VH-VL binders against p39960r1967to2165. Designs and how they scored, part 17

Target 1, 199 residues: p39960r1967to2165
Amino acid sequence: VPLEDVCERENTLIPTIVVKLLEEIELRGLDEVGLYRIPGSIGSINALKNAFDEEGATDNSFTLEDDRWFEVNAIAGCFKMYLRELPDSLFSHAMVNDFTDLAIKYKAHAMVNEEYKRMMNELLQKLPTCYYQTLKRIVFHLNKVHQHVVNNKMDASNLAIVFSMSFINQEDLANSMGSRLGAVQTILQDFIKNPNDYF

## First folded at step 4 (VH-VL)

Design K3 (framework fv_reozalimab_arm2)
Fold by ESMFold2-Fast, scan of step 4:
Structure K3 (fold): chain C 199 residues (1-199), chain A 121 residues (1-121), chain B 110 residues (1-110)
Amino acid sequence: as target 1 above (199 residues)
Amino acid sequence: QVQLVQSGAEVKKPGSSVKVSCKASGGTFSNYAISWVRQAPGQGLEWMGGIIPIFGTTNYAQKFQGRVTITADKSTSTAYMELSSLRSEDTAVYYCARLPYSEGWSEMDVWGQGTTVTVSS
Amino acid sequence: QSVLTQPPSASGTPGQRVTISCSGSSSNIGSNYVNWYQQLPGTAPKLLIYSNDQRPSGVPDRFSGSKSGTSASLAISGLQSEDEADYYCAAWDDSLNAYVFGGGIKLTVL
């Protein structure tokens, strides 16, 4: 289901499933070695997805503080899968080329840092409100993971790599075979390291 | 943990075709891409192309366009590289390699053992 | 001909630090991550460094990678005889829509 439809249905700016999964990781998962890199069991991830569907993620009585969900990597895996399965990724099909072209120009030294940040902020402001707020929540979450790098071994660069595919649509990813993925990684790494420059 | 096992050595005549297989074990086959890289005797590595099974997408290096066909069979977790109109300069070791989605698309983290293809008359 | 440029050979002695260079353009190294592969004689290549500077499990700390602009470097500190191998840099090329390799460098440990 499209992100805007979820937010409209739930009367929220950020999908409830995203909030609940990120909050649980922030409660007990920030020091997990290889967080987001080490896959959770497929069975546990599917069981968790089914539980959100069946028990209602919007109920607020549904809790992840349950022995069924002891595996932090399954919670992390469920979150990554949710992002990857969005019909339109958070950079959106319409804007992903604008985002990635900007990063490529910056990497090629065709613009200075201040110009890059200004233009990036202009692009972010063109995102629908639900996309912008969801992206902001995710970036600040990943910044917290990055801050725990001494324990979890996942810095901004590692996180950008493992999340890059979740921020580009399948169609756009297939056409690039990694060429625009590097640009997405550059953008995400900068967002994770310097979230207050962009949000 | 993924392993890639390739088919055995081949000796072919000029003008024929060769089809090399690459069988994956461990992990979900559709969660990564497979690339094909060759190495002529005493020479460097040359990327031929790749396949992204989940999207049905193939990409071929310009040099091999029209002669190479890369396919994948998800049910057997096997990728194939078929090279047609063989010439003596196609004599090489042919490798398959994995591009994992979770780490990005730029690294080949698991390699097959290689298949020697000799083209001689 | 290789798209990325590496010297064809280098040599060092045990304990020495050696640096292997790799030069590209804005469409490859300038815009994408650089990987390094080690190939021991008679074997398949092995991933040594990915994403410019990351080491896979099992790769010793004495191997490190870096990237600046359109160039990349692999540094090997405390050189050992078992490091004698061919080393390749590689990156995606946006203009070619292809993965490209350097020509490779034969490192001899004397």
Scores: ipSAE 0.006, ipTM 0.503, lowest interface PAE 10.8, mean pLDDT 84

Design K4 (framework fv_tiragolumab)
Fold by ESMFold2-Fast, scan of step 4:
Structure K4 (fold): chain C 199 residues (1-199), chain A 125 residues (1-125), chain B 113 residues (1-113)
Amino acid sequence: as target 1 above (199 residues)
Amino acid sequence: EVQLQQSGPGLVKPSQTLSLTCAISGDSVSSDSAAWNWIRQSPSRGLEWLGKTYYRSEWYNDYAVSVKGRITINPDTSKNQFSLQLNSVTPEDTAVFYCARSPYYDFWTGYFDYWGQGTLVTVSS
Amino acid sequence: DIVMTQSPDSLAVSLGERATINCKSSQSVLYSSNNKNYLAWYQQKPGQPPNLLIYWASTRESGVPDRFSGSGSGTDFTLTISSLQAEDVAVYYCQQYYDTPLTFGPGTKVEIK
């Protein structure tokens, strides 16, 4: 289901499943060694996705405080799967070339840091509201994971690598023969380290 | 092509540590598209997965509950190999031990596309 | 743990005839999000390690003859050898990789009658 349709259906700026999963990780998972890198059990991930569908993610009575969901890596894996299954990635098919071209020019020293930040902010403001708010929530969440790197061993670079495939559509990746994946990693690493420069 | 070559002693006394090594060619032990596993086979338990080591910016290990607490799987990047140490062995640990590669793309797949030749380890006094 | 069972324990098949081996998992190994079954099949000959034949329940490993095929979904799986050759005498194992610990079936021995 498209992200905008989910937000409209739920009358929210951010899908409820994203909020609930990220809040649970922030409550008990931030110090988990290899968070997002170590895959959760596929059985547990699938069971959790089915529970959201069956019990309703927007239902206030639905809770992750259940022994069925004790494995925090399954919660993290469920979140990562949700992002990968979106019909359109959070940078969107329409704008991913603009985002990645900007990062490529910056890495080639074709622009100064302040110019890059200004142009990046202009691109972010062009995203649909639901995309922007969801991206912002995810970036601040990943920044918290990064802040716990001493315990979890997952810094901004590690997180950018494990999430990069979730921020570019398969078609866009194939059309670039993978060349834009590195640019996505560069953007995400910078967002995670310096979220207040962009959100 | 990937090849795995095992080495280590075939006889271990009860209460001692069982140590085996698996040398890799045709791939890197630190490749982020693979995980490196140890599996044993005995008449009583059949094929039993013991654990794995893998590199994803840092080294990680996963172990089966049945051996957790007495097993260590360690990579050696300089020699392109990985090892198994199983402490406090008993005759019930007598088995053929295999090292094996599982491919990793987006998620850990968990099937084994290349295997070492196997090492029969007998635990007896 | 996911428990794997196989049937029959052993079977004898004439050269050129079809051999069918069944595998059951104690719970579904089908992942709904990618519609893939996390199941593999191996062939093991005496003195050799297991050799991968099939992964994702039905995908044949490179170099494996087309007489080997895998089918099934969820909890019930089948390995078929459409025309048994002499070199196919072996023990065959199914394995799930849906959940940890990874678990194997007890094996099915295939012999020529």
Scores: ipSAE 0.000, ipTM 0.497, lowest interface PAE 14.3, mean pLDDT 85

Design K5 (framework fv_disitamab)
Fold by ESMFold2-Fast, scan of step 4:
Structure K5 (fold): chain C 199 residues (1-199), chain A 121 residues (1-121), chain B 105 residues (1-105)
Amino acid sequence: as target 1 above (199 residues)
Amino acid sequence: EVQLVQSGAEVKKPGATVKISCKVSGYTFTDYYIHWVQQAPGKGLEWMGRINPNSGGTNYAQKFKDKATITADKSTDTAYMELSSLRSEDTAVYFCARTPYYDFWTGFDYWGQGTLVTVSS
Amino acid sequence: DIQMTQSPSSVSASVGDRVTITCRASQGISSWLAWYQQKPGKAPKLLIYAASSLQSGVPSRFSGSGSGTDFTLTISSLQPEDFATYYCQQANSYTFGGGTKVEIK
């Protein structure tokens, strides 16, 4: 289901499943060693995904404060799975080339940091509202994970690596001969370290 | 003065391969994408693909992925487009054009003059 | 794949006429649309970028408007040199519209 359709259906700016999963990790998972890197139980991840499908993410009675979901890595794994399975990435199919082209030029030292930040902000403002708000929520979440690096061992660079494949679809990756994956990593690492420069 | 200068017209037999060039001058070659556009006789413009000359990274329209190969030579400021297994429906004028990496909404501000490729038995 | 639909395919007009050409995207493209003019045997020439920004050297009788999915190119008072084919292009993945031929009535 496209992200905009989910937000319209739920009457929200950010999918409820994203909000609920990220809030739960922020409540009890920020100090988990290898958060997002160490896989959760596949059985628990699938059970949680099925519960959202069957019990409803927008149902006020549905809660992650349940013994069924005690394993934080399963909640983290469910979130990563949700992002990977979006039909369109959070940079959007229409704009992913624009985001990654900017980062490629910056990586080539062809522009100064101030110019890069200005142009990145222009691109972010052109995203559809649901994409922008969802990306913003995720970036601030990953910044919190990064701030707990002494306990969880997951800094901005580690998080950018593990999430890079979730922000570019297979077709866009193949079309670029792999050159855009490093660009996505560069963008995400900077967003995670410096979210207030962009959101 | 910015210029994109393409190689001359080609006449090929079905099944042949053709490689056309686009030599740029008047700007830094590695700061701009080079795009290739097909225009069949009496028809409209169709985007084929583009190359980043700095990285060599390419992106193709789905229709042209198995037909066209785009390359660039930084030492000669030249982009190339190769068409394989030519068919009569590949008869067209092929244009190169540039866009900046960071100013993607400026459109294709400079174009080559076009290269006519004729495929006939 | 973003598709661009231009209307009309052709229009017959006289010098001094106001001509409007429309372009519709199959999904939202913000303002990332360009307009081109092509004369027979020549490469296309950029007229408008970012939906409404006039390219340097292009006469002020050309203007662009629109955002999201619906866009218009307007020629306020058609001149003899304006008889040509016009194309829109969305900038995100570079898809062209089918073209509009402006020809003498």
Scores: ipSAE 0.000, ipTM 0.430, lowest interface PAE 18.1, mean pLDDT 84

Design M1 (framework fv_tiragolumab)
Fold by ESMFold2-Fast, scan of step 4:
Structure M1 (fold): chain C 199 residues (1-199), chain A 124 residues (1-124), chain B 113 residues (1-113)
Amino acid sequence: as target 1 above (199 residues)
Amino acid sequence: EVQLQQSGPGLVKPSQTLSLTCAISGDSVSSNSAAWNWIRQSPSRGLEWLGKTYYRSKWYTDYAVSVKGRITINPDTSKNQFSLQLNSVTPEDTAVFYCARGPYYYGNHAFDIWGQGTLVTVSS
Amino acid sequence: DIVMTQSPDSLAVSLGERATINCKSSQSVLYSSDNKNYLAWYQQKPGQPPNLLIYWASTRESGVPDRFSGSGSGTDFTLTISSLQAEDVAVYYCQQYYSTPYTFGPGTKVEIK
């Protein structure tokens, strides 16, 4: 299901599944070594995703402090799977070229850092509200993971690599012969290290 | 550097509880760089993973479905060890039991340190 | 559960010759996000626990001789011993750590011809 349809159906700015998964990781998973790099049990990931579908994402009685959801890596894996299965990437198909072109120009030294930040903020403001709010929530979450790098060994660079495929679809990646993947990684690394420059 | 030393009885009667302990030296059982596992081996079943326990911000434990809810793996921080309890044993549980470490800091999650093994025979 | 299969069941190789052992997983153990195969190889000698040789399908554990090498991706993997030494007589196991429960192959016994 498209992200906008989920937000409209739930009458929320951020899908409830995203909020609940990230909150649980923030409560007990920030010091997990290899968080997001080490896959959780595929069976547990699928069971958790099905539980959100069956028990209702907006039901306040649904809790992740259940013996069924014991493994933090399964919660993290469920979140990554949710992003991968979105019909459109978080930069959106319509805007991903604008985001990545900006990063490519910056990396080629065709603009100064202040200009890059200004133009990036302009692009972020053009995202649909649900996309923007979801991206903001994810970025601040990943910044918290980055802040715990001494314990979890996952810095902004590692996280950018792990999440890059969630921000560009296979069609857009193929059209660039892979060159846009590096641009996505550059953008995400900067967002994770410096979230207050953009959100 | 890190060593695992196993202890526990090698003979247990059917329907009783099998109890083994793995003592850790050179690392802490509550280290956030390791997961502590139990694995058994028999000629008929081969190597079979039973479960793991590990500490991050709190204790976590995972179990294999194959032991049908009769297994408990418990860490003991005061003695720097972790234990295995397997309830309602049958002769089919006869195996060599190993404890093993699964480190994360080395870029691998395979079993790099093993205990010496304990043969447990279940017979009347 | 991911089921691991090995071939052959046993292998007799002359000293100094190449030994190859195959491992298949019922599902891919390649994780797309980090592009790593969650596959390990172990050596076990009688009366001893298994000893880690290879992780990430092809990365040699510290202290393991360079005659041991791992290859393959997805569902098909190979352990190669390029020049068999007398000390290499053992049973070799592949193991996936892609998902719990972690599972092992049935083992391949390597003997001197």
Scores: ipSAE 0.000, ipTM 0.449, lowest interface PAE 17.2, mean pLDDT 84

Design M2 (framework fv_tiragolumab)
Fold by ESMFold2-Fast, scan of step 4:
Structure M2 (fold): chain C 199 residues (1-199), chain A 124 residues (1-124), chain B 113 residues (1-113)
Amino acid sequence: as target 1 above (199 residues)
Amino acid sequence: EVQLQQSGPGLVKPSQTLSLTCAISGDSVSSNSAAWNWIRQSPSRGLEWLGKTYYRSKWYTDYAVSVKGRITINPDTSKNQFSLQLNSVTPEDTAVFYCARGPYYYGNLAFDIWGQGTLVTVSS
Amino acid sequence: DIVMTQSPDSLAVSLGERATINCKSSQSVLYSDNNKNYLAWYQQKPGQPPNLLIYWASTRESGVPDRFSGSGSGTDFTLTISSLQAEDVAVYYCQQYYSTPYTFGPGTKVEIK
């Protein structure tokens, strides 16, 4: 289901499942070694996804303070899978090429850093509100993970690699011959290291 | 400028609880760019990290396995301080105890500010 | 746990001469993704807490004199005092912050000859 439809249905700016998963990771998972890289049990991930669907996880009555969800990597895996399964990238279908083209030009030294940041902010401002707020929440979450790199071993570069596939679908990856995946990694690494430059 | 000031008793009897506090000035105990640590130093063990407390979305604590189960590190936001409680002490716990600002992402990942130290002797 | 060792246990150096202290970790403290060594050096004088000199293996803490330098990568590290001064008499400790529990070397005592 499209991100805007989820937010409209729930009367929220950020999908409830995203908020609940990220809050739980921030409560007890920030120092987990290999957070987001070491996979959780597929069975636990699927059970959690099904619980969100079946038990009204969009209702505030649903809680992750339950022995069924003790495995932090299952919570992290569920979040990553939710992003990967979105029908549209968080950069939106209409704008993902604008974001990645900008990063490709920057990597090729075709523009200075200040121009890149200005143009990136301009693109971010054009995102639908639900996309912008969800992306902002995720970026600040990943910045917190990055801040705990001594314990979790996941810095901004690692997180950008792990999450890049969640920001580009298989069709876009195939159509670009892989060049846009590197661009997504560049964007995410910069966002995670310098979130206040963009949000 | 960040400063750490320690207080607590210098003599504790075996089997009792050792309690120390570390008052912070120039920074907040709930700063998300800091971690607040307890370290002890003795001739037999050298410098030994005991644990840390830090605020990100909530309070977290990490403890060295050698003291896990006997140790509690607690922040106090109203007094801008953090404390150490070490239960069931033995003479082997005799050491100089230090509080320190520890690793954080936006700066260096090392102990850059230390308290003055408190010598704690465990004897009857 | 990562075990830290230092050599020598003690070192006597004349004023103005170079002092060299070695530190070894039982496993690499180099994080490949950011290419940083999670290794710090501290100076401790009698009756005082340790004082941070070097972090990231080679980055000098603000206010630390230029005569102090750190080098090395992975498992082998060196602290160098290029021209020993009287106030440098102290015990020097290396410390890894690659993973918890954070661990320290046993220290190297630097004395004047």
Scores: ipSAE 0.000, ipTM 0.451, lowest interface PAE 16.1, mean pLDDT 85

Design M3 (framework fv_tiragolumab)
Fold by ESMFold2-Fast, scan of step 4:
Structure M3 (fold): chain C 199 residues (1-199), chain A 124 residues (1-124), chain B 113 residues (1-113)
Amino acid sequence: as target 1 above (199 residues)
Amino acid sequence: EVQLQQSGPGLVKPSQTLSLTCAISGDSVSSNSAAWNWIRQSPSRGLEWLGKTYYRSKWYTDYAVSVKGRITINPDTSKNQFSLQLNSVTPEDTAVFYCARGPYYKGNYAFDIWGQGTLVTVSS
Amino acid sequence: DIVMTQSPDSLAVSLGERATINCKSSQSVLYSSDNKNYLAWYQQKPGQPPNLLIYWASTRESGVPDRFSGSGSGTDFTLTISSLQAEDVAVYYCQQYYSTPYTFGPGTKVEIK
């Protein structure tokens, strides 16, 4: 289901499933070694996904404070799966080329400077509100993971690699012959290291 | 009734390892309804949480960033106790150390049961 | 880290009068999924460990006298002692257990005026 439809249905700026999964990881998972790299149990990930679908993720009674969900890597895996299964990526199909072209242009000239940051901010402001708010929430979450790198061994570069395929869909990647994946990784690494420059 | 009893030396020289033990009675160290914590208290820092260990199909440990890298919290199921080892101590580690039963991640428990406390002085 | 602050640092209250202690967290300790505030209050007397008074911001621990009550939500919390007794002379600490590292306030010393 498209992100905009989820946010409209729930009357929220960020899907409830995203908020609940990220909050739970922030409560007990930030120091997990290999967080987001270790895939978690496929059975646990599917069980959690089904629980969100069946038990009403927007209901106040639904909680991740349950022994069924003790494995943090299953919660992290469920979050990654949710992002990959979105029909449109968080940069959106309509704008992913604008984001990646900007990064490619400035990387070639070694010019990640105030002008680049201003233009990146202008592109971010053109995203639909729910995309912007969801991206912002995710970036600040990944910044927290990066801040715990001594314990979890996942720095901004590792996280950018792990999440890059969630920010460019298969169709857009194929149309670029893979050349835009590196640009996505560069953008995400910068967002994770310096979120206050962009959000 | 659950009770915690602490033991260990009260004087440690700088650069040495501080070692304390907390014996549990009335509950199991491998109980899946609680976590077993170490907390210290000093005039300069107040009450400071150091870390916890808990059992949920396997053992988990969490440590405060301020002591991570020189702290180890180990459960011992055969003796029903858990221990604290803090390496490379300095005079700034001088504190009253408490063990306590508490929350295991976002859990139901605050720190509801405490050991008697052990004053550990780090001096030459 | 969630930073906890308390006010006042010390408080002198006449026997039988109300004592009020405030606690603030640098970020919300309200967990949206269960609508509970992960905030506790402790009493500590000289030579003793802290003793749990209140958990989930307003739930009184078993055996704690009715004169102790907790209130507040999100970032602002209050411990109230409705009629101060001589045995209530102690230092009182708030503590968040919303996320690790668990953090405590600096304490408020309550004395008889």
Scores: ipSAE 0.000, ipTM 0.436, lowest interface PAE 17.9, mean pLDDT 85

Design M4 (framework fv_tiragolumab)
Fold by ESMFold2-Fast, scan of step 4:
Structure M4 (fold): chain C 199 residues (1-199), chain A 124 residues (1-124), chain B 113 residues (1-113)
Amino acid sequence: as target 1 above (199 residues)
Amino acid sequence: EVQLQQSGPGLVKPSQTLSLTCAISGDSVSSNSAAWNWIRQSPSRGLEWLGKTYYRSKWYTDYAVSVKGRITINPDTSKNQFSLQLNSVTPEDTAVFYCARGPYFYGTQAFDIWGQGTLVTVSS
Amino acid sequence: DIVMTQSPDSLAVSLGERATINCKSSQSVLYSSDNKNYLAWYQQKPGQPPNLLIYWASTRESGVPDRFSGSGSGTDFTLTISSLQAEDVAVYYCQQYYSTPYTFGPGTKVEIK
């Protein structure tokens, strides 16, 4: 289901499933060694995903503080799976080339840092409101994970690598012959380290 | 509905700082539906966008390269207004200055609300 | 920076006749993500601020008479006044809001013949 349709249906700026999953990780998962790198049980991930579909993510009776969901890596894995399964990635099919071309030029020293930041902010402003708000929530969440690197061993670089495939869909990756994946990693690493420059 | 009211001196001496304010009524300066802009108009340069300020989760400002380094646009949430300071003015900065509500995501499109304009003359 | 140009510099049209103003951008202002042209038209009368007529190249602002219409896409745009009225004597400006710095055309002065 497209992100815009989810937000419209729920009357929210950020999908409720994203908010609930990220809040639970922030509550009890920030110090988990290898958070987002170590896979959760696929059975637990699928069970959690089905529970959101069947029990209603917007239902006040549905809670993640339940013995069924004790495995933090399953919550983290469910979140990653949700992002990967979006019909369109958070950079969007229409804009992913604009985002990645900007990062490629910056990495090649074809522009100065102030210009890169200005142009990146212009691109972010053109995202649909729900994409922007969802991206912002995710970036600040990943910044918190990065701040706990001493305990969890996941810095901004590690997080950018494990999330890169969630921010470019298979069609866009195939169309670029895989060349844009490194650009996505560059963008995400910068967002995670310096979120206040962009959000 | 939404109105913009400008205030500030009409005469400034060369090398001094030009200071103007724009008071907003009918909307909030920290609204997530619009950006707040300064634009000037002169016979030699026509209509020239100078910069904007807008609120997302924090305040952002963007400036035109032509005035970057001399310009500051500053929002004031307590007074529901935003200001312009332009440093080291020359007679070539003589223009009618306008504040305007402008483009912001899926909110405001183009410049839909303008202040009344302030003629600023830079002369000794 | 995106440079905007307009033609003609001035236009004299008889009452009730069609006025056509052209605008060109040095780069496309069509955004692929939403398939919209980030192009606006303004009317300015002496002693007044510019008044928004059209945004997204062809969407008329609320309260603007239907004799005003915008067309075009990418780099080439047109403002048409189908039947010029006396109150339409003004300078007309195109403006791109595709990227900062936002830029305006030099204006086209419309006068009655």
Scores: ipSAE 0.000, ipTM 0.533, lowest interface PAE 13.5, mean pLDDT 87

Design M5 (framework fv_tiragolumab)
Fold by ESMFold2-Fast, scan of step 4:
Structure M5 (fold): chain C 199 residues (1-199), chain A 124 residues (1-124), chain B 113 residues (1-113)
Amino acid sequence: as target 1 above (199 residues)
Amino acid sequence: EVQLQQSGPGLVKPSQTLSLTCAISGDSVSSNSAAWNWIRQSPSRGLEWLGKTYYRSKWYTDYAVSVKGRITINPDTSKNQFSLQLNSVTPEDTAVFYCARGAWYYGNHAFDIWGQGTLVTVSS
Amino acid sequence: DIVMTQSPDSLAVSLGERATINCKSSQSVLYSSDNKNYLAWYQQKPGQPPNLLIYWASTRESGVPDRFSGSGSGTDFTLTISSLQAEDVAVYYCQQYYSTPYTFGPGTKVEIK
């Protein structure tokens, strides 16, 4: 289901499943070694996804503090799976080339840092509201993970690599012959290190 | 390597409180990937789970119905340990007591690390 | 509460032969959402605490020899020791961790014939 349709159905700016998964990781997973790199069990990930579908993620009685969801890496894996399964990535199909072209020009030293940040902010403001708010929530979450790097061993560069495939669709990646993946990593690393420059 | 080391008296008089401590090394008692359990073993009851404590956003405890109302399991984050208090003991509480970690590793909640055990005798 | 039963109470097996231990739960320990059986097997040698052998009914704990295997689903489970070795003389317990209170079987004593 498209991200905008989920937010409209739930009357929210960010899908409830995203909020609940990220809040749970922030409560008990920030110091987990290899967070987002070490896979959770597929069975636990599927069970959690089914619980959100069946028990109602918007129901106040539904909680992730149950022993059924003991594995932090299953919660992290469920979140990554949710991002990958979105029909349209968070940079949107319509704008992903604009985002990645901007990063490519910056890496080629075709513009100064201040100009890059200004143009990046212009692109972010053109995203649909639910995309922008969801991306912002995710970036600040990943910044918290980055801040715990001494314990979890996952800095902004590691997180950018792990999440890059979740922010570009296979179609857009194939159309670029893979050249845009590095640009996505550059954008995410900068967002994670310096979220207040962009959000 | 995670290890559990038990301490406490091996002799308790009837009607008194049995008190045992389990010291944790190699992991944190407030680790969100662990639950800290007490189990006892006797010839009459076999292996019997008594309860657990674990930290998520706050401390939680679960107790077996057979001991509910006279058992308390308390974590101590400053000493990295957790304790068992069992009130109003009778000779039927005579058992070897074990602490154990219900640990997260590849989705299991089974007891992967155990303390050495403490024989507690309730005299009569 | 979920009641666990084991059979036989004791088993005498010659060195190198197969030992099979059965465990039954009074209700299913299969969680339909993840298709996992919340069933563990422990080995206890004299003077030692129980040692985890198998979890999720069939997954061997790290460091456990491959002669130990678990099988079954729902309410009926087996622990198999292929080619019994002298060091395998112990009492074996099944345990459900599907719901609290967690419960153990009464144990099966494995001895050399």
Scores: ipSAE 0.000, ipTM 0.435, lowest interface PAE 19.6, mean pLDDT 85

